# Ledger of designs, part 31: VH-VL binders against q91z69r481to671

Target 1, 191 residues: q91z69r481to671
Amino acid sequence: GRRNSHARHQDSGQVIPLIVESCIRFINLYGLQHQGIFRVSGSQVEVNDIKNSFERGENPLSDEQSNHDINSVAGVLKLYFRGLENPLFPKERFTDLISCIRIDNLYERALHIRKLLLTLPRSVLIVMRYLFAFLNHLSQYSDENMMDPYNLAICFGPTLMPVPEIQDQVSCQAHVNEIVKTIIIHHETIF
Below, E stands for the ipSAE of ESMFold2; O stands for the ipSAE of OpenDDE; V2 stands for 0.75 times the mean of E and O plus 0.25 times the DockQ between their complexes.

## First folded at step 15 (VH-VL; framework fv_ifabotuzumab)

Design q5 (at its last look DockQ between E and O 0.06; V2 from the best seeds 0.00; counts 0 for: pae E 6.6 > 2, placed apart)
Fold by ESMFold2, look of step 15:
Structure q5 (fold): chain C 191 residues (1-191), chain A 125 residues (1-125), chain B 107 residues (1-107)
Amino acid sequence: as target 1 above (191 residues)
Amino acid sequence: QVQLVQSGAEVKKPGASVKVSCKASGYTFTGYWMNWVRQAPGQGLEWMGDIYPGSGNTNYAQKFQGRVTMTRDTSISTAYMELSRLRSDDTAVYYCARDSEWEDYLTGSYGMDVWGQGTTVTVSS
Amino acid sequence: DIQMTQSPSFLSASVGDRVTITCRASQGIRDYLAWYQQKPEKAPKRLIYAASTLQSGVPSRFSGSGSGTEFTLTISSLQPEDFATYYCQQYKSWPYTFGQGTKLEIK
């Protein structure tokens, strides 16, 4: 079996965690053209304040105001996924996912990735679909924000699919980035 | 100790190219963006571009687009900057400099926290 | 490109003086600003990032302030080892750009 416990920690009354939905909504409204999003750090104070507010049951991003720094909101989103008890891409699937880089044909590669991801709980897949649709959409603004699928994979890949401690970190990191890039580009085929 | 050690000084003629190396130690080389910055004699600092060693992805300042190539060899934790079609006004000290991170390389950058010692490149006819 | 302009370009001061260096950005950069110290024939050293956060190991006499388009580096009590050129640098957008520098001479 499966050892992915991520779905068990999600709110059963809401499939997409509120913090994820709120950050993505905010960036869609105010941040699609924001240069260097996910690469440039936001304010550590603001990131922690937003994160702590969500932990207290508040939603500091629910107001339609645009006073929050986009890099800080992006940082909150990254820290949410980094802080998951089990990574979004479960460690149990790591070797099989990484092996997909051997498939040169990108459409065939996407189909193999899809097969592996379909073994995951539906609630996890729904979060993945939401996130990667957003990352693909964001990358369509790359002429303005400088964040194409390649850059986004570099900045987000380590957070989403951490290399297991027993694996070679250097070699595997490049493969993780390539798989995440593939998923951003071909998200409609995969999800 | 985090350290960046660059290759030695170079003397070149106009029209030639130069390749400067930057060897990293004391941290996970593939997890941090590496910048290249130059400084002409008696002048300020000029950002040339960067590379993410984990993937080889690069961003170049428009001024250097078409003349600069940034690469790396992850097996020896070394970044490279090659500048072609050299002119006399390319005479400068060339620095590599690592992007900093909040908490870890996974969160983002706050500018350049560690610099190499610099490589002097002299272009003279 | 975001132009960074420092003032003054040259500054002479005595040991113990309070020294202020300013940096202006041509566009709003919030707090995406770093300050560097460069001594003759040495690589730059980061003093401050996020406009006001002191790099660990930097003496507390250094401080930074400002946001948006105007920023200040302050040395509260100048020491002999503070003779150097100081640069501000924005990291909000590509290309990253530096101020032209402020050369600080100790009298």
Scores: ipSAE 0.085, ipTM 0.649, lowest interface PAE 6.6, mean pLDDT 86
Fold by OpenDDE, look of step 15:
Structure q5 (fold): chain C 191 residues (1-191), chain A 125 residues (1-125), chain B 107 residues (1-107)
Amino acid sequence: as target 1 above (191 residues)
Amino acid sequence: QVQLVQSGAEVKKPGASVKVSCKASGYTFTGYWMNWVRQAPGQGLEWMGDIYPGSGNTNYAQKFQGRVTMTRDTSISTAYMELSRLRSDDTAVYYCARDSEWEDYLTGSYGMDVWGQGTTVTVSS
Amino acid sequence: DIQMTQSPSFLSASVGDRVTITCRASQGIRDYLAWYQQKPEKAPKRLIYAASTLQSGVPSRFSGSGSGTEFTLTISSLQPEDFATYYCQQYKSWPYTFGQGTKLEIK
């Protein structure tokens, strides 16, 4: 897939891109209990319509009476992160991050992850904190939505922390998922 | 055991409508996209559209827009495909097929892992 | 729409032969490709997904490779039960599209 310009989604000058904030807000309002949320991307047509609307500087999700499908909104959020020219987790930190999997104690692992992530730009950290706080909150409804931290990590891992091409995709993906899961669970410690 | 069981063969006149059913069992019906694919005699596979039973969200191939309707009854884990204004070239075997569970694991989808047995629809004068 | 071009349309081979089927996408689809086997009067069966991942229960003589726009299905040593029609399918974007198929016949 083609990478989208990160700048297009930050035209409002907001620290958190409008598309991210709007999608997360919408899901918090209407989708927390939605079974299998983020497991599917929804209607491509609707996803594209929403995405295009944001690209035009609009906010199609601002209306509380919006009839948008939760899966489509979820798809837009994933698509945004997937489309970033630079992944949310920079490739330069990939090796160091996955190395944290060797730390058995989860709290200690979180501290190491924190140390690595604090080297990132503040703008990135703010988005990470916002996203992972949301994912943690969403996982609290796992009895209803069937999306525990691990399941969410499976869905977001490849998108947020893609495995570099020089690395083995299959072997590294499991580690990516565990790292993302750890971040979801220990987001307060990390951010 | 995951299984898709489709309704029986149909014979229709041109201009009529046909509604094929696909009953799912052995898995959470609402958690998987359901595809509809048809195959004319001696021809290849043609994707018609899909539906997410959890929401009822659908995607249709442009060729069938305005003529196909995909629905579901979650209470009985059954998907439906209705094709209207039938013509002779609609004669085909129609399949329902389930997408894999995790759509955005690296590939966004894994294709269709479980298929119904097919429903033969014959359109003739 | 993404067009899938499969080649060859027909292939004759003998038991024990190495067989290769190619699928080309009109645009990049990463590894969003599946291969299916279909026998007469039967529903298709998924063999490979994600371009190279073998479906559980499928013999190891089947393999898939490729990314982007060029993909290959290989049967290392053809068995009698492998004579069938094979299809590639992209699931990168709606509408999903299939190759036209490759009928593998006994020589």
Scores: ipSAE 0.026, ipTM 0.565, lowest interface PAE 4.0, mean pLDDT 90
ESMFold2 (binder alone), look of step 15: mean pLDDT 91; pTM 0.927

Design q6 (at its last look DockQ between E and O 0.42; V2 from the best seeds 0.00; counts 0 for: pae O 8.8 > 2)
Fold by OpenDDE, look of step 15:
Structure q6 (fold): chain C 191 residues (1-191), chain A 125 residues (1-125), chain B 107 residues (1-107)
Amino acid sequence: as target 1 above (191 residues)
Amino acid sequence: QVQLVQSGAEVKKPGASVKVSCKASGYTFTGYWMNWVRQAPGQGLEWMGDIYPGSGNTNYAQKFQGRVTMTRDTSISTAYMELSRLRSDDTAVYYCARDSEYEDWLTGSYGMDVWGQGTTVTVSS
Amino acid sequence: DIQMTQSPSFLSASVGDRVTITCRASQGIRDYLAWYQQKPEKAPKRLIYAASTLQSGVPSRFSGSGSGTEFTLTISSLQPEDFATYYCQQYKSWPYTFGQGTKLEIK
């Protein structure tokens, strides 16, 4: 099973884990226009170094003069969510969330998604709101970074909302991507 | 089994256009970027561009901007590369190639892991 | 654009030899580097990605090393089936670029 190696950051009293906040802050400062962000895998060595640093209670991204590779920082962010013992989108909500794909009107879809997500713990919702606000903001630079909401949804969908084993992986993944895309686009309505 | 099957050889006149197809099977077509790479006779590999079939988003090498168009038909898991205003130096074997899994953060996996068999395009008067 | 320069362009060697091919990037590309093998009239085959990770199914006699701007592909003991053309490729940024290739011939 998955293991949350960053649990200590959640115990610090911070609503948003330091690793999440730091990575997103760094990308907002230096990576919004980075071509292919979250698509290209980061440097294996650098990703591990950054991850390990956070695990030691450090913040390797606090220095504004840091020259870390944006792809590596992006990789660390995704790796965090991938490594959660419980996915950001709980498996218990999977079927209901996927069912929202049947709603053609995107605004109505967003409202249904909102109803489902509001049943989640506040701590989870705060992280979701923070993440999806960032992803939406990032998508506004799609002309430069080539990452529109759908492309970002493709990158994050499997990580944030993994398809349960009992489900059809191929068909459900497409729906997951659409749901995540919808959330990116309508994050203000949903959260 | 992941496989890319390309259309057959083409012979074109200068100034004409050619459209090469690449049919994917064995994987989720919309979930992987597709590259196009060509190779002139006796020459090296040249990246032309890529497309994400899920969104239709494309990136083209500057050399081919305005002359290349990459598209896809998701209903039949097929990618297309069209090159217009052909000239003799466009004679080459054209390959489609799938990007590797980008979710492999442990290994940092990337590059082109699956290739089509290639399509020979000959441009001659 | 990032230019990739391979050396040598041609290399003659015998079965059993240790062979090394070098690839240099005009800019730092971390470990965003792949190596491909291509045999005549065949499509390229990926051997190594992330500069040093061996593709599944590729013999262990192949290895990759390097980071930043200097990279090497090494064949520890050359086998008859290894005579081919090899290419490096960076995928750090668009446009993706290949080295000019190294043709490995039998001596």
Scores: ipSAE 0.218, ipTM 0.763, lowest interface PAE 2.1, mean pLDDT 90
Fold by ESMFold2, look of step 15:
Structure q6 (fold): chain C 191 residues (1-191), chain A 125 residues (1-125), chain B 107 residues (1-107)
Amino acid sequence: as target 1 above (191 residues)
Amino acid sequence: QVQLVQSGAEVKKPGASVKVSCKASGYTFTGYWMNWVRQAPGQGLEWMGDIYPGSGNTNYAQKFQGRVTMTRDTSISTAYMELSRLRSDDTAVYYCARDSEYEDWLTGSYGMDVWGQGTTVTVSS
Amino acid sequence: DIQMTQSPSFLSASVGDRVTITCRASQGIRDYLAWYQQKPEKAPKRLIYAASTLQSGVPSRFSGSGSGTEFTLTISSLQPEDFATYYCQQYKSWPYTFGQGTKLEIK
C-alpha cells in the first residue's frame, strides 16, 4: 500500500521513516553477505507480516532473537518505496534526469544530477542520501552477495524512478538504471 | 507473451567449443537473471550458471568453472552460453531459463518461470 | 552446495490415484523450493513455487507443502496428462540444485 498522508510531511520530525531505517539497519547487521539480496524473493507471508507491524507503529526488526529472512526484509524495503504516493524521484524530473546520460564525463554527470536534485524538499534528499549510502555500502560486498551497483540499480530503478507509460519502456528503463547506478557510485558527490 | 527462443541443434567434435544463443522477448531482458541448465540423455537437470544481463555478472557452477562463458548482447536481448574443450559427456540438451516469474520489481524471483525450447548438442568423434 | 533428494525415483500408478512425491534438502531452505513437470522431449514447466504456491494455470489437483528440509508434491487424482517426470529445485543459494527426478508412469 500507499503511505497514509493524514499528517503534513514538511514538519514530520522523523526524516528517515522507521521502516526504512529498520530494514537498512537489519540488513547492515545480518545481510551484507547474503547472496542475491533484492534478487530472490522472500516469503510473502513474512513480508506482509513485517509491513503490517510497521504500519501499526511497531518495530518487528528490533528483536535480535527473531529469525527474519534477509530476502523478506529486503522485500519490505522495496515495497515501501513502491507504495509511496509520489516516487522517490519525482515524475517532474524524469526527462531532465534521463537526459543526464548524454554527459559522458561521470563527474560532470554527477554534478548535473546534484543540481536537479537540489530543488527537491530537504526531507526527500535526506532519505535519498540514506538509501544510496546504504546501496553503495552493500555493493562493496558484491564479491559475496553478487549485487554490484549495476544489479542494485536494476532492482531499484523501476521502483524509484518509474518510466512513464508514453515512453519506450525498454530503452528508458536502461537509462533509468544507468542514472540510478551513477547515483549509487557517486552518492557522496551528489548528496 | 514472455518467450525464450534458442539456437538450433549442433554436432561437435571433442575439443571444440559450442555457443548457444537464447533470444528473449516480451519482458525487460536486463531486469531478470538468465540461467543455463543442461540435461544429458536419460538424466536429470543440472544447473550450469547464470548471468544478469543488466550488468553482465555471472555465477558458474564449480564443475564448469574455466570451461563455460556466459555473455549477452543487450541490444538484441540475447544471452549466450559457450562451453569449451567439449567432451563426449557434454552431450546434452541445453536450456536457458529466466530466473523470475514476475515483471513486478518489488519482490524478486521465485525460481525459473520461463524456459527456452532447448538446444541439443551432440559431441561425437 | 545444498543437495536435493527426491523419493521415490520411480512411481507406477493408475488414473485416479493419489500420488505423493517427497523432496529433502541437505540444509534448511525455508520455502525457497519449486516443483517442475517435464514431459518427454519438452522443456520443464514450473508447477509450484515458494513450496506451496500453485502456478497460474496449473490444475488444483496439484499441491505442494513443506518448509525447511522436507517438502511434498501431491496429485490428488491422477489424470492421463500427469504422467511425466517431476523435479524439485531449491533456489535459496547458488548453485541452484535439483532433485534427481521422479518418473511417474502408468502400469
Scores: ipSAE 0.129, ipTM 0.648, lowest interface PAE 6.3, mean pLDDT 86
ESMFold2 (binder alone), look of step 15: mean pLDDT 91; pTM 0.934
ESMFold2, look of step 16: ipSAE 0.089; ipTM 0.647
ESMFold2 (binder alone), look of step 16: mean pLDDT 91; pTM 0.933
OpenDDE, look of step 16: ipSAE 0.012; ipTM 0.565

## First folded at step 16 (VH-VL; framework fv_ifabotuzumab)

Design r1 (at its last look DockQ between E and O 0.57; V2 from the best seeds 0.00; counts 0 for: pae E 5.6 > 2)
Fold by ESMFold2, look of step 16:
Structure r1 (fold): chain C 191 residues (1-191), chain A 122 residues (1-122), chain B 107 residues (1-107)
Amino acid sequence: as target 1 above (191 residues)
Amino acid sequence: QVQLVQSGAEVKKPGASVKVSCKASGYTFTGYWMNWVRQAPGQGLEWMGDIYPGSGNTNYAQKFQGRVTMTRDTSISTAYMELSRLRSDDTAVYYCARDEDWLTGSYGMDVWGQGTTVTVSS
Amino acid sequence: DIQMTQSPSFLSASVGDRVTITCRASQGIRDYLAWYQQKPEKAPKRLIYAASTLQSGVPSRFSGSGSGTEFTLTISSLQPEDFATYYCQQYKSWPYTFGQGTKLEIK
């Protein structure tokens, strides 16, 4: 047989999916200054090839001589979260999460978000912590990559926290983006 | 029918401001970045910046930083670009253009407005 | 900023001719290149993105090639409706930048 592979996140004894860890590691090494990352699409062919390699249990991003396009690697990461059976932020918590924008004090807002997120499975929280620490780190290079927390929230918000179809898409999308931005900025308080 | 319809031509004096509107229809206005691009007479195209109508977040080309303001009114699906302290070399056709939205991001501008001529002269 | 240089600035050709327009980037842009057609009194229309991917609804006589710093737009059999100015545009880095244009006139 076929083998499914996971790269392990060693610090907690919990597993970060290999595709997530590998994409984030690659971007940390080669893409922090890459302009428009997560907003500009890479090659559709390359995105599919990388994704298929991970599905075969390979890691095409581990090679030191790897020259993959940063936008293609970012696209793979984005598609991974888009493809989850359930969104990373579950729809059951949607209303409670977006209501947190009403809390003016940002520290209190972060603590309230934390309390809501602590009700999620630990495996989900570990992936969230890893992702948002990375997004925060990436945003520290925004003078070069043009992707501040606001821009990243716009690009990731719909993928991570889709607005339920029965909700008003316009007003809810702005709230989603604000909550995701808050989590990027205040990830250490939340996780 | 995806459309971007812009406001009419403007004639301005140096030092004035101009505000161009771009009304979107046929798609979810708040889900796509909106770009502003200008074209001086007989010249190429120049990107000025963009706005995400869902949040109001903007990015401006450094050349226009401090002179350009991009806004929107989501209740009427309309984006705006205001350019202040006009000079004669700001004479151009100003376009709004929507970013294509794909699962992995954008491949550039797929839909353009018809353009708004702004003339800056004494 | 990434400068885009097109050649030629002007060309004239007959219906049925094969036409090639070139575009050079001042730095590598991989395949982050689009081609636009602008007819008189009209806004630009995207023909090609990702250097070689044809926009839906664009006739198959249009094709794009190249990567890195050198790109071409080809019209394999020129039609009367193809007279226009053609622009390349990079979208690898902000600010987005365009070539100066190539005006194509039909004989």
Scores: ipSAE 0.220, ipTM 0.697, lowest interface PAE 5.6, mean pLDDT 88
Fold by OpenDDE, look of step 16:
Structure r1 (fold): chain C 191 residues (1-191), chain A 122 residues (1-122), chain B 107 residues (1-107)
Amino acid sequence: as target 1 above (191 residues)
Amino acid sequence: QVQLVQSGAEVKKPGASVKVSCKASGYTFTGYWMNWVRQAPGQGLEWMGDIYPGSGNTNYAQKFQGRVTMTRDTSISTAYMELSRLRSDDTAVYYCARDEDWLTGSYGMDVWGQGTTVTVSS
Amino acid sequence: DIQMTQSPSFLSASVGDRVTITCRASQGIRDYLAWYQQKPEKAPKRLIYAASTLQSGVPSRFSGSGSGTEFTLTISSLQPEDFATYYCQQYKSWPYTFGQGTKLEIK
C-alpha cells in the first residue's frame, strides 16, 4: 500500500492532532449524511492543498464558509493516518489483534480487543477513542450515507492497521476489516 | 497481470435465474470492490451493484433490489452475480469490473472481465 | 440518481481530426468522472479518471477536462484505432451512472 512518509504529527500541544480534529469536526458539520463518504476518492489536488496547509501550521478547515469537498476532507483524514511512520495500530499488536477474530461473540471480542489496546500509549488511545467515536457516530447515518460499520472498516482498515509484509495479505486484510468493524461498533466498551 | 475471467454464455427462459462468475487473478481479490455492469444489445452501460469480497458487503442498484444477489468465494478469488426472475429485457452482456483503489476509494473501473452474454428467450 | 448526458450521441470524423465529446451531469459531481472506450464485442476500457487523469498506457492524444456538471473528452488527433463508443461515468454517489454513449464513426 501507498504511504506518505512526509505525514507528521502536529505538535501543537494538542493531544489530538489538529488535522485529525479539524477533519472530523468538518465532517461532523457537513458530511455525516454524505453518501459514500471515505469510499469516494477526493480531488487529489484539493487533498494535497489541504494537507500542505496543515503542514504549514494552518487550519484550512476552520472557516465555516469553507467550500472544501467532503470527499477531499475525508481523504485528508485517511491520508494522515496512512502516512504515519508508526501506524495507529502498531505492528507489534497485529497478531494478537487478528487472533481476536476467533471470538465469535462481538462483545466478548471487544473485551479482548480492549485488553490488547490498553497496553498502548495513552496518546494513541486518546486518538483512537476520538476517531472511533466519530466513526461510530458516522455509521449511525448509514441509511443516508450508505457507510455502515462494515464499509467504514473497509475504508479505514488498511490505513489504520496495515498488514505486515510477512503476513498473508489476502486473509489478514479481511480480518483487519473485521477487527476495525468490531471496534467501530463497540467503541464505548473498548475505550 | 491483473485479469478478470467470466463464465460462458447463458441461455435462459423467462422466470429462471442465472448466475455469472468472475474469477480474479493478479491482485488481492479481497481488497478491491467488484462491480457488475450490464449492457443490453445496442444499448449503453448500466451499473447493477458492487461487492467487497473482503467482507461480502454489497450495494445494489434499486432497479435490481430483490432480484440480484452478489456473492464471492475468496478461496478461489471468484465473484458471482445471480439474477432471478429473468425477463426478456434482461438479455445483455454482463461484466464484472474491478474498482480502484482499495486504499483510497474509488476511481472508477480499471479492469474489466470479458463479459458474459445472457439471453432470455421463451 | 445522477443522470449523465453525453453529446453528441453520434459523431463522424476523419483521421487526424480533433474530436470533443461532452458529458453533462444532472448535479455537481466535482471531478468524480471517468471516461471509457468500448470497441465492438469488447469490454470497456478506462481512459480517464478523476475527470482529467490519464490512465496509464493511454495515448497522450486523449485528454479530459471539466468539473462540476460539464465535462469533455478530447482526442487531439484522431487515429484509426480510436473509432469506438465512448462513455462517461460518475462515481460520486450510488448508483453509479453512465452516459448514454457517443459512437465515433469514420467519416
Scores: ipSAE 0.371, ipTM 0.793, lowest interface PAE 1.8, mean pLDDT 91
ESMFold2 (binder alone), look of step 16: mean pLDDT 92; pTM 0.943

Design r3 (at its last look DockQ between E and O 0.52; V2 from the best seeds 0.00; counts 0 for: pae E 4.9 > 2)
Fold by OpenDDE, look of step 16:
Structure r3 (fold): chain C 191 residues (1-191), chain A 125 residues (1-125), chain B 107 residues (1-107)
Amino acid sequence: as target 1 above (191 residues)
Amino acid sequence: QVQLVQSGAEVKKPGASVKVSCKASGYTFTGYWMNWVRQAPGQGLEWMGDIYPGSGNTNYAQKFQGRVTMTRDTSISTAYMELSRLRSDDTAVYYCARDSEYEDWSTGSYGMDVWGQGTTVTVSS
Amino acid sequence: DIQMTQSPSFLSASVGDRVTITCRASQGIRDYLAWYQQKPEKAPKRLIYAASTLQSGVPSRFSGSGSGTEFTLTISSLQPEDFATYYCQQYKSWPYTFGQGTKLEIK
């Protein structure tokens, strides 16, 4: 996927990028019950407008009366992670993470995933913890939004943990989604 | 070239079941949602549901809940749609159609960019 | 469910004509709309998505516009191969729904 510099989205001294915090906050307020959230792509124009606003150092989502489409805000969040120069899940951990799929018991799998993720920088872990806590919370509304951990993992798997080009894209993508699903479900154990 | 090839025409009796296949080629089968849409003779298009081949996750239209089952075999890049308890009004051309992706693999929907050739299912006593 | 209503259901036109088809949604769907062309005994073909984005390979004489509840498909200069049935489809929410179709016939 496309990788862009997101230096403008990270405020100096902030552990969680403003764009991430703002998008998640907005969705928590207005989008938890939105059917198909993250499945339906937002307006390209609106997504770009929001993105560009953040790049200018603004926060277009700070207004409580904001009328932005939930799908566009969701799209911005995904684009942020997709556009990272280094994926949230580093490629160096890809093989090890995928190998966790061999563990049938989800709890045990989570423990192994935890062990691997704890080797990552604290800054990355903090963002992961924040994101996956949100995704877990969002999945609790699956009766309304139709986005269970599986659906969410499908949407975020490629974005957060892209399959390296040297790997089998077909088999690895399914495994990536399963790993992400596991993390969503067992986020408290992992982080 | 991206292509969806469906199974041949079916003739069924009321109460029977039909299973239509859709073989995908030219792209990563597990990375795209697959829709099923039908069209009765002389009528419009009707969405039945979708499946994500990478996980097997499905969404069905309420009209078909309890009567439709969508599955896939990733080893042969083939999606299946089974409709049970067939009625005469189930007579239609059934299409598989790939959901397009714009931003990333398996993310977002922008409609259906690739369609199978259709499978005619006739239900008659 | 979101209902999609197309108008007109039937349209007769001549080659070279400007043709306009309208699609109305029962509720706001932003720009989560696609247009399809279907020829007899053929599968539908996507022409437009995101209400106004032209599918790759589709002639520029096709265009889409609109947002919210009103949408329009326009053929600037009708060609012989354009006589077909056209459908709009919303993908804002499940279930996905189609308009009833507009059959474009030669005058």
Scores: ipSAE 0.057, ipTM 0.693, lowest interface PAE 3.0, mean pLDDT 90
Fold by ESMFold2, look of step 16:
Structure r3 (fold): chain C 191 residues (1-191), chain A 125 residues (1-125), chain B 107 residues (1-107)
Amino acid sequence: as target 1 above (191 residues)
Amino acid sequence: QVQLVQSGAEVKKPGASVKVSCKASGYTFTGYWMNWVRQAPGQGLEWMGDIYPGSGNTNYAQKFQGRVTMTRDTSISTAYMELSRLRSDDTAVYYCARDSEYEDWSTGSYGMDVWGQGTTVTVSS
Amino acid sequence: DIQMTQSPSFLSASVGDRVTITCRASQGIRDYLAWYQQKPEKAPKRLIYAASTLQSGVPSRFSGSGSGTEFTLTISSLQPEDFATYYCQQYKSWPYTFGQGTKLEIK
C-alpha cells in the first residue's frame, strides 16, 4: 500500500520537524555515550546523503538495520538549524537575551529568559523545548561523552543564536555561550 | 593568512614551571578550539589538552591533569600553556594547534589544521 | 586510550617509488583518522582527514584508505619534497593519540 503524502502536510504547524525528531530519537537510542558528539565531525558524504533523503520525503534513520555514524547524525541536526532562514533564537531578541547574563542568581536569570522566550510563537517554543530537553539529557552522560552543558553550548551556540552583524562578534559570543548553557541546565524552569 | 606564533625557547630546572604563549592572527581567535601538543626529542607527538578561547573551557589529558593550566587573553588573541613541577622528561617541543572546522557544512572538527612553529623547553639540572 | 601503531617505523625509498605506510588502532575508530607530514624542525602539516579525504592543496599522489582499525597512506610516485616523517592520528575519542611515526628517507 501507497500512502497519500498530502496527509503529512496537514500537521506541519503543530509537530516537531521529522528530521529533528528522527535525529534526536536516533541519538537517544544509540549515541548518548558517544564521545565528542556535536564537536567531532562525521562524514560529509553521509551527512549529505541523510539530508537529501529527508528532502525526498524518506526517513533513513527509521531503519533499525542501518548503522549510521553518530557524528554524521549529529551533523545533520546541526545543519538543519543552521539552514533555517530565521534562526531558532530570533535576532530581534538578541540584545535582551544576552543582557540576562548580568543576573547573577541563576534561578532568577532562568525566569527572565523564560519571560523573553514565552513571547515567541508556540511552534518555535515546541522545537526549543524538545531540543533543549534533549541537550540537557545528553549532558547527563558527560562523564562518558565529554559533552557537558558548556561544551554543548560552544558547539551549538553559533548555530542557534547567531550574533547580529551590527554587534561586536567576539565579545558577544562568550555571552551567547553562557545564555545557551543556562538554557540547557535550566530548561525545565524556562520551558 | 592564518598564523600561530609561539614564544621563544626556554631552559628550566626540575621543579620549575614554564608558560608558553601562542599568538593567533588571521582568524576569529575566540571561535576555534586551541590544542597543545608536545614532541620529546626524537619522539612522536603527544596531545596535552585544549581550550576554547571564547569561554575559557578546557579539557586536559589525564597524564597532565594537575600540572597543566591552559588560559588565554582574548584582548591580544593569545593562548597560554603552563606546565608546573617540571621533570627532565618534560623536555620537548611544545606546539599550539588550531582545531579545524568544515566551514561549508558546520559539522565540527576534523583534527588540527594550523600549527604554531613550536617552542623548545629544555629541563635539566 | 586508543593506541595507534604505525609500520614501518623507518622506510628508505627512491624518487619515483610507490610507498605505503600502515596505521593500526587498538579499537575501532571508523574513519576518524588524519595523516600528518612533518619535515625536520618544522611543525606537522595535515595531509588527509576522515581517513581518505585529501586536504586542499595536497598533491593527488597522496591517498588514504581504510576504516575501523586498519589504515594506509599511499604515495604513488615519490617526489624529493616527500621525504619526511609521517604520523597518523585518531580523533574519535579523548585523548587524541598519534602513531609513533614513520620516517621516510632517501635511499
Scores: ipSAE 0.256, ipTM 0.700, lowest interface PAE 4.9, mean pLDDT 87
ESMFold2 (binder alone), look of step 16: mean pLDDT 92; pTM 0.938

